# Ledger of designs, part 359: VH-VL binders against q9h9l3

Target 1, 176 residues: q9h9l3
Amino acid sequence: PRKMVAIDCEMVGTGPKGHVSSLARCSIVNYNGDVLYDEYILPPCHIVDYRTRWSGIRKQHMVNATPFKIARGQILKILTGKIVVGHAIHNDFKALQYFHPKSLTRDTSHIPPLNRKADCPENATMSLKHLTKKLLNRDIQVGKSGHSSVEDAQATMELYKLVEVEWEEHLARNPP
Key: E = the ipSAE of ESMFold2; O = the ipSAE of OpenDDE; V2 = 0.75 times the mean of E and O plus 0.25 times the DockQ between their complexes.

## First folded at step 17 (VH-VL)

Design GG106 (framework fv_fezakinumab; at its last look DockQ between E and O 0.86; V2 from the best seeds 0.00; counts 0 for: pae E 2.002 > 2)
Fold by ESMFold2-Fast, scan of step 17:
Structure GG106 (fold): chain C 176 residues (1-176), chain A 120 residues (1-120), chain B 111 residues (1-111)
Amino acid sequence: as target 1 above (176 residues)
Amino acid sequence: QVQLVQSGAEVKKPGASVKVSCKASGYTFTDYYMHWVRQAPGQGLEWVGWIDPDSGGTFYAQKFEGRVTMTRDTSISTAYMELSRLRSDDTAVYYCARGDYSYGYEFDLWGRGTLVTVSS
Amino acid sequence: QAVLTQPPSVSGAPGQRVTISCTGSSSNIGAGYDVYWYQQLPGTAPKLLIYDNSNRPSGVPDRFSGSKSGTSASLAITGLQAEDEADYYCQSYDLSLEAWVFGGGTQLTVL
């Protein structure tokens, strides 16, 4: 019923010493956790550091990956006009070179009631892994072979649902 | 002191190129986007594009795509905007302006502008 | 053409209230993007006056206020002073153009 999606992106290192974060995978799920988009994305610049331990990206994933400009167009068509949920979502928007309306953005790393439910300081930035374990009793990002952006997007949506009613009421009374 | 210092006025002929500089001081250069905005004499503000000094990534308004190039040099905290194939209607004051990306998008700090005059 | 529509001029006497409108469309203000306002004194660079629809940077007097409704925004100036004589520009983001867009500007004359 809600026009709401959750997004999670994986970045690889480009530029000098691999310090620049470039989009290499994006996953988008709907309110129920069904996958709307999940593609490997080829950065326009040379990949210096796959950051595989965190990104899960390997050289073989780039062979048939969607070029950045094409992937970006596809992703933005899905995000436009929807409430977009993410964790530290400004990093995902930056990688997409995209400005999403703040009134339609929900960042689970900056929702005080969510931290409160997890017995964490309201103004602390908690990791997705910690919040998911504490509030959903589920382990994500397990092992050292990299993260699943699908798993992360699904967990992010489920975390938001725990505070959705309370947070939407707060936002209606205190517009962002 | 937090400020943006721009290069001096330029006079160019049609068909030439101009490169305007914007030197940042008093803040971490790579933490903010640098926007470029122009204003023709007696006219309104027109956005040209942005550069992310951290990544070097750029995004240009469609009107300027193919004619504008934005770059930066992090060692001297300086952003550049180069506009090529100049026309008389490119005569304008060109501003650099700082914009946050993480928690806001407002252009909260502006250079004082560089007048570029294009005339035969 | 300016993407956001402002009246070209507005005037008032000292102490009065004036409002400046900024009319957008479904691709910018109507899409949920915030509105920003800038003041430009003659011969100077623009200065941020209002951000995120209604917030004032430190140093901006509370005589200046902003609001947003639907596809439009408004800047209100109360207790008008001679020093307020300037050009005022609204700004937002347009998703169809993928561009930051400005209004055409409003010249405020203090009579």
Scores: ipSAE 0.780, ipTM 0.903, lowest interface PAE 0.9, mean pLDDT 92
Fold by OpenDDE, look of step 19:
Structure GG106 (fold): chain C 176 residues (1-176), chain A 120 residues (1-120), chain B 111 residues (1-111)
Amino acid sequence: as target 1 above (176 residues)
Amino acid sequence: QVQLVQSGAEVKKPGASVKVSCKASGYTFTDYYMHWVRQAPGQGLEWVGWIDPDSGGTFYAQKFEGRVTMTRDTSISTAYMELSRLRSDDTAVYYCARGDYSYGYEFDLWGRGTLVTVSS
Amino acid sequence: QAVLTQPPSVSGAPGQRVTISCTGSSSNIGAGYDVYWYQQLPGTAPKLLIYDNSNRPSGVPDRFSGSKSGTSASLAITGLQAEDEADYYCQSYDLSLEAWVFGGGTQLTVL
């Protein structure tokens, strides 16, 4: 079986009005929650809105941030060949301008057994925060200091592990 | 109706530039990538690159890097592909094609194509 | 030279079954990327025929089926009809090239 990693990215606002979401931090953890990657990333365009309340990103974090192209290369190297777990993960891949094989992607925002376990509608899109609280009895994304992408990636991995066996079997029986 | 309407045929000299437009209608322009694919006469399909109409972000095939520029005008749901330093082997029908970035990558909607002829 | 390899042509009589192969490598189909198929009728733009290896969009008859195994994919057409005469292209994503890639195309002739 392939190695599994979880990813979470934080975005800042770029563009004329800061409406463009640009990658500013990426965290990757392994199956055990160990951090494999955690870097601040410098967008190619000027940051208009750090979105600190949500992203946790501040101007000071960009001083020595890794340029996007370099960071992208580093991240892709880690993700290549892995089963990648994330929450609403396609936003992360989009920010990376990257296509990961669908068969090797696990999106915890779209796993019916996970929602069922959390007593949520199977076809609903639940937040990572809600699922983490309900199933792991853990509070994430608290306070006003912004999110921790490491924490979110770890939570995502732990959530997936709750339904891994069932879901992997389902995917095996129902290939795309 | 969901469709992509492309600009008309172009005839260019070598060394010139061409800019092809692709107007989307019937769907939310910013919800899909816009891919560009070309097809030389009697040849196969060749992917040129994509643009994210939402962010304006682009990604080009290595072959076209430095020569292609993809842009969009969200106010009129129009994507543009400009190819510079044209040469004879750039003669092709250029297609815009809608592609999802989320749960489907397929090119499920195509324009009718724009013939670009490069001749001296 | 296309990244994905297809036979240049296939032919069949009406009602027959034909198969079009699409051979990739470890950096695309073998890397886990899905295969897509497009039908291009003469003088027209390509049309999505199969997505995610084996799924048919609405409007595509069940005579068309796709499969994937290893580094290769296959498009099967049963009950061949005259209207099926067209060029067929497979598509996938190549990680090494970081590009969407197409097969060279297969011209299907209905005899």
Scores: ipSAE 0.920, ipTM 0.952, lowest interface PAE 0.5, mean pLDDT 96
Fold by ESMFold2, look of step 19:
Structure GG106 (fold): chain C 176 residues (1-176), chain A 120 residues (1-120), chain B 111 residues (1-111)
Amino acid sequence: as target 1 above (176 residues)
Amino acid sequence: QVQLVQSGAEVKKPGASVKVSCKASGYTFTDYYMHWVRQAPGQGLEWVGWIDPDSGGTFYAQKFEGRVTMTRDTSISTAYMELSRLRSDDTAVYYCARGDYSYGYEFDLWGRGTLVTVSS
Amino acid sequence: QAVLTQPPSVSGAPGQRVTISCTGSSSNIGAGYDVYWYQQLPGTAPKLLIYDNSNRPSGVPDRFSGSKSGTSASLAITGLQAEDEADYYCQSYDLSLEAWVFGGGTQLTVL
């Protein structure tokens, strides 16, 4: 009865020397990979380093970006009550200052059956790029212009689908 | 040894401020939220707020907004909670406790508490 | 006015079983958030007793067990011992308050 979504976020540098990571883009897709949310987000503090090589965020994206507090409200409304899939998803929740129920959270960086399908050690933390290449025969995060959070969220959902039946049954028998 | 060491007891007058410290050792300070929880004498536990030592971001329970400030100094692995405009009903033991946002939400490590007495 | 409701006290004889209830709502336990239990011995800080509804940290005897159903949780203590005399608190996260919430506490007396 619970719907499932996938999330991915991009961060910029704030604080001294731009070392603090602040949310600047968030993308959410449904089970079929359709985009439910994709917004540039204005952090509540000064951006020191756009980190464009990895984030894809440029100054022009911030001109009409949704302020963090407003965007957070919109995002949390979408996530509430749903199974949320992500890759190293604790970083996304941390950037949102949000706590999602553990029983409704799925982290593709830590699913042993998924690693097994990729011929990787079951307890290793694998990157989204590597899993996507090995299991979906796709290259994501290509080039130096930054990651696409839409592309990454879609890849994450597709990876989870490969193990969804097995993993959901496992979790039902072994609740967290 | 993994521990949280808090500053000593304080006696304050109404209207004053108090700043309680909590020094972490034996683990990576910036990997965990630091929570503050208070307990009035003979009463239950009340959550005050958290600080993310990594970003410096804070989140306070609504009843403390405008009176509490949480800070940290990552160079000495220490979190601080300052409560201003003290009232007699702020008399409590103030605990720090760590919480993980990655894999669980439990408070698995607590300081011994700092008694703050507000007396006119 | 605790968000999570616990009985204020419970008692049992040595060797008996007691349970402590923790009643929440659709914005916390009913939203899927896990329940945590803390034991507070007289004059000490709280200590984590149960995490993720039913798991015991190292050093907690298996006489302590937890469960969750619907909007409520329960802590069971079997084989009661004098050392179990303490205050017990349940805890969860409340999404509507965006706050960590505790029960009002239960004083366990071993008769």
Scores: ipSAE 0.625, ipTM 0.868, lowest interface PAE 2.0, mean pLDDT 91
ESMFold2 (binder alone), look of step 19: mean pLDDT 92; pTM 0.933

Design GG107 (framework fv_fezakinumab; at its last fold request DockQ between E and O 0.88; V2 from the best seeds 0.85)
Fold by ESMFold2, look of step 18:
Structure GG107 (fold): chain C 176 residues (1-176), chain A 120 residues (1-120), chain B 111 residues (1-111)
Amino acid sequence: as target 1 above (176 residues)
Amino acid sequence: QVQLVQSGAEVKKPGASVKVSCKASGYTFTDYYMHWVRQAPGQGLEWVGWIDPDSGGTFYAQKFEGRVTMTRDTSISTAYMELSRLRSDDTAVYYCARGDYSYGYEFDLWGRGTLVTVSS
Amino acid sequence: QAVLTQPPSVSGAPGQRVTISCTGSSSNIGAGYDVYWYQQLPGTAPKLLIYDNSNRPSGVPDRFSGSKSGTSASLAITGLQAEDEADYYCQSYDISLEAWVFGGGTQLTVL
């Protein structure tokens, strides 16, 4: 049986006017929500906008942060060969400069049965915050202190579990 | 018209550098990776690397690391590949190809290629 | 040399079926990465023929089909026509090399 993990990343702004999203924190949890990885990551480019209201990242977090290249190697070792669950997960993979097999990828922002449970359009892109509130009765990403990638990864795994049996069967019947 | 238009053929001497351009039109340039693939005369396809036009981030095949530089100018929707310290075995047609990064990875749009000839 | 192995050439008569194999390893096709196929007519750029192992883009005839099993993939062409005479390349991603990899190419001759 293939092992499953959930990932969430927090991004800061780099590049012109801080518009480029660069990885500054990554959290990975196992099926039970236990933390397998949680590191602040120093982007290879100058940080223009910490985006603290959403990212939770401050300058002090970068002082001893793991350099991007090293952190990427550690993260890829954990992800390789696993089913990886995330929310809008292509953004996380892009920030990692990483290609994960499509057949091993699960994106809670695009799972029709999950949207249906939340009384949302089945083909819509839904936010993690709203799905978590509606389906788990939890408030995440509260206030202006920014997101916690640990909290978000844990919520993402719990959301996937709500539809795991149905969705895994669907994917087995409808391979790419 | 969705297309990639590449710069014209080049003739270079060993030890020189070449810079090939690839202009995108008809789609949002920053939404896709741009890949570079080369093909020596009578030979197969060889992946050189990719650039993310949004961030400017690059990733090169190990064989080309240290000799290739990929850049882009988002104001004119153009990607560039520069190959330095040219050798005769770098003679090839160099293609740019658009690649998805989200849920599919296919190279669904290719330039016509730029022949680079390296000779004395 | 090519990371994915293809036969150098195949041939068939008009109307017949041919298959082109693409053999990978546990670090690419065997790791779950999808297979893509490209057709290259003489003097032209490659054109996407099959994506995600078995899907055809719009405009590709249904006589082209793809499949994947284990560490290998196959392109099948039925009802061979003279216009199918071309080079065919498979492609996948290799996680150990962190690279997009191609087969060596297969020259299809229609007799």
Scores: ipSAE 0.784, ipTM 0.909, lowest interface PAE 1.1, mean pLDDT 93
Fold by ESMFold2-Fast, scan of step 17:
Structure GG107 (fold): chain C 176 residues (1-176), chain A 120 residues (1-120), chain B 111 residues (1-111)
Amino acid sequence: as target 1 above (176 residues)
Amino acid sequence: QVQLVQSGAEVKKPGASVKVSCKASGYTFTDYYMHWVRQAPGQGLEWVGWIDPDSGGTFYAQKFEGRVTMTRDTSISTAYMELSRLRSDDTAVYYCARGDYSYGYEFDLWGRGTLVTVSS
Amino acid sequence: QAVLTQPPSVSGAPGQRVTISCTGSSSNIGAGYDVYWYQQLPGTAPKLLIYDNSNRPSGVPDRFSGSKSGTSASLAITGLQAEDEADYYCQSYDISLEAWVFGGGTQLTVL
């Protein structure tokens, strides 16, 4: 069987009026939820908007942050050849400037059985917070001080495990 | 009409630079990556690099790093590829092509190409 | 040489079936990356023919089909028509090069 990890990234605003999303933190957990990687990442461009309410990122986190190019290399070494689970994971791959094989990608925002278990329309895009509350009876992304990418990655892995057997069987019969 | 319209043919001397434009219409310019692909006369396709029109981020094939610069102007939905220090073997048709990043990676829409001829 | 290997030419008569191979390696197709196929008519830009190994865009007839196994892929064209005469290119992503890569192209002649 191929190894599986879950990823979640936090972005800050760079560029004109902070409209560009740049990677500023990445967390990766293994199948059991143990942290394999969790680093603050220094964008190559000037940070205009920390988006702290959602990202949890503050100026203090940038002082010893890993430069983007180095962090990217470390992250890609962990992801390459593994099944990677995420929620709206295309945003994370985009922030990493990375193309991951679709056959090895699991996006919990686009797994119909998962939505069905949450009593949601199968083709709707539901938030990680909503699915986690409905299916795991846990509140994540609580408060106004920003999200924890570790917490989000762990929740994402646990959500996937609820449908893993069913979804892997579906993918084997209907390759993407 | 969903289309990519490229600038016209260019003739350049060795050592010069060329800047090719690609104007997008009929879709949201910032939702897709813009790839650049070239094809020398009678030869196959060769990927040059991509730009993310949303972020302005770029990634270039190793062969072209240091000679190619990709930019965009979101106000006119136009992407640009500038290739410097031209050599005769840079003679090719240069295509822009949009690539999805969200749910697939296919190059589903291509410009008609811009012929760049490099000769002394 | 091109990173993905295709035969330089194939030929068939109207109504026949032809298959075009695309051979990669462990850093591209073998790493799980999808294969895409493009049709290029003389004097025109390439057109997406197959995406994600076996899917057809709207407007591509079901005579065109793709498959992938191990480090290789193939494009099958059934019921050949004169209009199918073109160059065909496979494409994938290579993680070692961090580059989109193309096959060398296959010229299809309809006799």
Scores: ipSAE 0.809, ipTM 0.909, lowest interface PAE 0.7, mean pLDDT 92
Fold by OpenDDE, fold request of step 20:
Structure GG107 (fold): chain C 176 residues (1-176), chain A 120 residues (1-120), chain B 111 residues (1-111)
Amino acid sequence: as target 1 above (176 residues)
Amino acid sequence: QVQLVQSGAEVKKPGASVKVSCKASGYTFTDYYMHWVRQAPGQGLEWVGWIDPDSGGTFYAQKFEGRVTMTRDTSISTAYMELSRLRSDDTAVYYCARGDYSYGYEFDLWGRGTLVTVSS
Amino acid sequence: QAVLTQPPSVSGAPGQRVTISCTGSSSNIGAGYDVYWYQQLPGTAPKLLIYDNSNRPSGVPDRFSGSKSGTSASLAITGLQAEDEADYYCQSYDISLEAWVFGGGTQLTVL
């Protein structure tokens, strides 16, 4: 069976008005929650908005940050060939300028059985924070210090594991 | 209706540059990548690159890296592809094509193409 | 020099079934990337025919079907009609090239 990893990225604002979302941190964990990758990443353009209250990114984190092109290469090497679990994962892939096979993608924001388990509408898009609290009884993304992409990636993996058997069976019967 | 309207045919000399435009309408311009694909006369399709109209981010095929520049003007929902240092083998019909990234990757909307002829 | 390999031409009589193969490699179709098919009528731009290996966009007749297995894909056309005469291209993504790649195209002639 293919190895499974979970990914979460934090973005900062670049461009003239800071409206461009640029990758500034990426965390990847394995099935057991072990950190495989966790790096601050330097966007190719000047950061206008660190979005710290959400991203957790501060200016000091960029001092020795890995340049985007280098980080992207490192990340892609990890992701290639893996089943990649994420929450609203299309945003992560977009930030990476990367296309992952749909058949190897698991987006916890679009798994009806997961929502059902959390007593949420199956076709609704629930936040990672909400699902984590409801199903894992764990608080993530608390405070004003910003998110931890490692914590979020770990939570995402744990959530998926709750429905893995059912969902993988579903996908086997209904391949994308 | 949903459509992509491209600029007219171009005739250029070797060494020159060409800039093709692609105006989107009928949908949210920034919700999709804009791909560029070219087709030499009597030949197949060749992917040139894509631009994310939302961020302005671009990704080019290695073959065109250094010669192609993709830009966009969100105010008029228009994407541009500029190819420089033109040579005869750049003669082709250049298409813009809408591609999703959230739910699928298919190129589900195409412009009618812009013929670029490079000749001395 | 297309990354994906297609037969240059196929032909069939009206009402017949024809298939167009698309052979990739471990870095594209074999890597799990979906295959897309496009129909290009003479003098026109390509049109999406099949997405995600086997799905038909709205307006595409069920005579068209796609499948994928291993490193290859196939487009099948049943009940061949005169209007099906066109060029057909398969497409996928190649992770080694980091590029969207096309087949060389197949010219379908309806006899």
Scores: ipSAE 0.939, ipTM 0.962, lowest interface PAE 0.5, mean pLDDT 96
ESMFold2 (binder alone), look of step 18: mean pLDDT 93; pTM 0.940
OpenDDE, look of step 18: ipSAE 0.918; ipTM 0.951
ESMFold2, look of step 19: ipSAE 0.742; ipTM 0.904
ESMFold2 (binder alone), look of step 19: mean pLDDT 93; pTM 0.940
OpenDDE, look of step 19: ipSAE 0.925; ipTM 0.954
ESMFold2, fold request of step 20: ipSAE 0.751, 0.719, 0.743; ipTM 0.907, 0.896, 0.906
ESMFold2 (binder alone), fold request of step 20: mean pLDDT 92, 93, 93; pTM 0.932, 0.944, 0.939
OpenDDE, fold request of step 20: ipSAE 0.939, 0.938; ipTM 0.962, 0.962

Design GG108 (framework fv_fezakinumab)
Fold by ESMFold2-Fast, scan of step 17:
Order: structure tokens, then C-alpha cells, then sequence
Structure GG108 (fold): chain C 176 residues (1-176), chain A 120 residues (1-120), chain B 111 residues (1-111)
């Protein structure tokens, strides 16, 4: 049995017109939903747009935030060698400048059985909020004050657990 | 046609800088990482680094950190690799190659290469 | 020195089978990273031959096949043809070096 974790990252806008997505928070939970890591992260570039409605990041969170290089090292130590679950997880890996083995990656936005259980087209990319409401009868990302990456990571792990047995069997028969 | 077109051969003196271009066509430039790989005459392939054309973010192999700079211009779908403080041992064919941006694992399309010769 | 180890040369006669090995370690192939194979004809850029251990791009004949086991990978070429004479490179990612790494290359001679 290989250990499994779930990750969710929050990004802020940097660069011209805030178009560049830079890591500003990362949460990692274990299989049972216990928090292994949750830190605000200071981007190396000036923050143009906090994207607070979605990220939940505010200026006060940056005061004692962990510098990107240090946070990245801590995060990669936790992810290395584990099955990593996320939602649209390529965005998280891109923000971390990290390549995780495909055989150890589980993206809940691209698991056909999960969409099928939610009465959604199998190859559609559904939001975490929609899948969590449909399959777990739980409202996440509520209000306009931004998302909780801890809540999102926990929801993502619970969603994966709904299809874990059948999806792991599928991957064993049809390697990525 | 999906292709990467590189700039022509360069001859440089030791200590100079060289800037190689790679123009993408036939696909969405910002959807793929652009890698740079070099090959010295009669030698194997050596990865130099990548640029994400979407963000402008870069990652360089430790050996080249401090000497290489990668940039891009999204208005003309062109990536650039500049190598400074050239030495004779930098003589090589320099290739650009696109990677699967989501996973960064695939090098499925390569430019034809740019020969950079460093000689006194 | 290359991070992935390949034999410097292999040879075979037309119609025969040859295999080219690619030996890695626990920080690359052994960590679960996929293996890629490239064919390089003289004077040309490398061409992707195999991706994600065993998959063929469109246009690559099925006589080329890839496999991966533990810390190693292999490229098999069956029904060897004169036009297969080329250099072959394996590639993977190394999480300790945080770099894409290549094998030293194998020169295939068709005798």
C-alpha cells in the first residue's frame, strides 16, 4: 500500500495585469483528512491581484508567509513517493514548478466514474464545488470571502474515496 | 502544419553571448512548455531548461543556472534561449522541443536545431 | 557522464530482433517517472519514438515497442530494417536533480 495525500493550492495574480498565477497558499491532508501542511506562501514577485474572492488571500496573510523556495522544498518532501490526489491538479503542480509521476497522480476533475456518479458527462471537467454538492451533499466554497484550501483538499480526498476501489482497478488494467 | 522553426547557425568568440530563437506554429503556443536541449558534436543529449510561455516562468538545469536566460514573445509565438559567457565547450546544436504543459513529460515536437560554434 | 545508462552500441541483421536497455535509479525510473525513446538519424533532430514507457506516436510502426520494469526500461525493435540504423536515446525525469535526464545513446548498426 502506497501512502496517499490530497493537495489544494491557492494562487494570486502577479506580473502584467495580474495575469500570472503565483502560489500563495498550499494545504495537504492525509487519507483520513488530517492536515499535514497548511501555509501561506510569499510569491517572489509583487502581488498585483490577490484574487481574494477565490483565493481567500489578503495582505495580512503575506506578513509572515513562508518564502516560495522554502515552502516548495517542504511541500515536495511531503508529495514525493506518494499518490497525490487533487482537483485540476496540473494547476497546483504548475504553480509548484513540480513534475509528479503520472502513475501516482489522481485528478478528481478527470475521473469518468466520478462524473458518472454525479450525472455529469464522463469527459467534462466539473468544478470541485459541483461534485462535492452532488456526491457528498455538502456546500464548500461558500460566500465571497474566498476558498479554504484545507476544506477543498479534504473534499477532494473524500470524493476520490468514493471511486478509489474501481479507479485503482481500472488504472492497474489500463496504465496511464 | 505543427512545427518549430529555429534561427540559423551562429559563430561566436569565447566570452560572447548567443541568443537562439524558436518560432512555434500550428498549435496554441501557451499550452505547452518549451524545452531547450543541446548536443555537442559526437555527444549525447543534454537538457538545459524549460520556459512556460503562458506565465514566463523558467526552470534551468543547475549546470546552466546563472548563464542561461529563457524568454518568450507570445505575440509572435517565439521562445528564446540566451547563453552568456560562452566557452569552447558550449559548441553544440541547440534544440527547442515542446512539452506536455499539463504534465511536462512529453517532447513530441522538436526544432531542427541551431548550431552554435564557439571558437577563437 | 549520463544519468541513465545505455549500451554504446548494438547490432543486428535485417529481420532480427534487437533490444536496447536503459538503466536508471530510484530517483528517476525507479520513482515512477515515465520513459521516452528517441530515434536520431544522422544530421537530423531527435524524433519521438515511444512515450510513457510503451506508447507509440501516430506513424511509428508496431515493430518498435517499449517496456519498463523497476529502475530500468527497454526498447525492442523486431523485423530490423536497414533504415533503423540510427542513434537511440532514452529519457526520464529525475526528482533529486530536478532535471530531465537522457541516456548516453546507443548506436544501432544494421549489418
Amino acid sequence: as target 1 above (176 residues)
Amino acid sequence: QVQLVQSGAEVKKPGASVKVSCKASGYTFTDYYMHWVRQAPGQGLEWVGWIDPDSGGTFYAQKFEGRVTMTRDTSISTAYMELSRLRSDDTAVYYCARGDYSYGYEFDLWGRGTLVTVSS
Amino acid sequence: QAVLTQPPSVSGAPGQRVTISCTGSSSNIGAGYDVYWYQQLPGTAPKLLIYDNSNRPSGVPDRFSGSKSGTSASLAITGLQAEDEADYYCQSYDHSLEAWVFGGGTQLTVL
Scores: ipSAE 0.755, ipTM 0.892, lowest interface PAE 1.1, mean pLDDT 91

Design GG109 (framework fv_fezakinumab)
Fold by ESMFold2-Fast, scan of step 17:
Structure GG109 (fold): chain C 176 residues (1-176), chain A 120 residues (1-120), chain B 111 residues (1-111)
Amino acid sequence: as target 1 above (176 residues)
Amino acid sequence: QVQLVQSGAEVKKPGASVKVSCKASGYTFTDYYMHWVRQAPGQGLEWVGWIDPDSGGTFYAQKFEGRVTMTRDTSISTAYMELSRLRSDDTAVYYCARGDYSYGYEFDLWGRGTLVTVSS
Amino acid sequence: QAVLTQPPSVSGAPGQRVTISCTGSSSNIGAGYDVYWYQQLPGTAPKLLIYDNSNRPSGVPDRFSGSKSGTSASLAITGLQAEDEADYYCQSYDFYLEAWVFGGGTQLTVL
């Protein structure tokens, strides 16, 4: 079996009116939920909107943040050759400017058996918060001070583990 | 009518810069990456880089980094590729092509190409 | 030199089968990245022929098929027709180069 990790990223707003999403934090956990990487990341462009309500990022976190180019290199070394689990993971890869092999990518927002277990339409895109509450009986993303990317990555891995056997068998029969 | 319309042929001297445009129509411009690929006369295809029209984020092949700049104007659904410090071996047809790796379509729609000739 | 290796030419008679190989390495096809195939008629832009190893876009005849194994991929054309005479390119992603990479191209001649 190939090694597996879960990732979650936080973005801040850059560019005109803060409408561009730039990477500002990344958390990666292993199969058991142990943290392999968790760093604040300094975007190369001026931050217009910290989006603190959702990102949890504040100006203080940028003081010693790792520059984007360096952080990206560190993150890609961890992801390369591994099965990477995420929720709406396309957004994380986009923020990293990275193409991960589809055969090694697992997106918990698009796994029909997972939605089925949550009594949701199989092809709907359900939020991480909703699936975690329904299937793990756990509240994440609580309060108004922003999300924890560590908490989100851990929840994402636990959700995937609920359908891992079934979904890996499906992928073996229907390679992406 | 889904299409990419590129600017016309250019002739440039060594050391000059060239800016090629690619106007998208018939789809939502910001939903797809825009790639740039070149082809020297009688040679194969070579990837130059991509721009995300939504974010303005860019990624360039190492060979072109420092000489290429990709931009876009969302108000007119147009992407641009500017190549500076031109040399005779930059003579090529430059193509724009849209991509969406996550959904299985990379380079599924191409412009007709812009011939850039670099000569003294 | 192209990153992916293709034979420079292949030929066949009408109605026959031809196969075009595309050989990569552990940093691209061997790493699990999908393979794409393009057809380029003389004087035209490339056209997507096969995506994600073996899938055909709408409008591509089923006599074109793709396959992938290990570090290599193949394009098969059955029932060869005169209009198939073109250059064919394979493409994948390379994580060491951080680039989309192409094969050198194969010129198909229909006798």
Scores: ipSAE 0.712, ipTM 0.884, lowest interface PAE 1.3, mean pLDDT 91

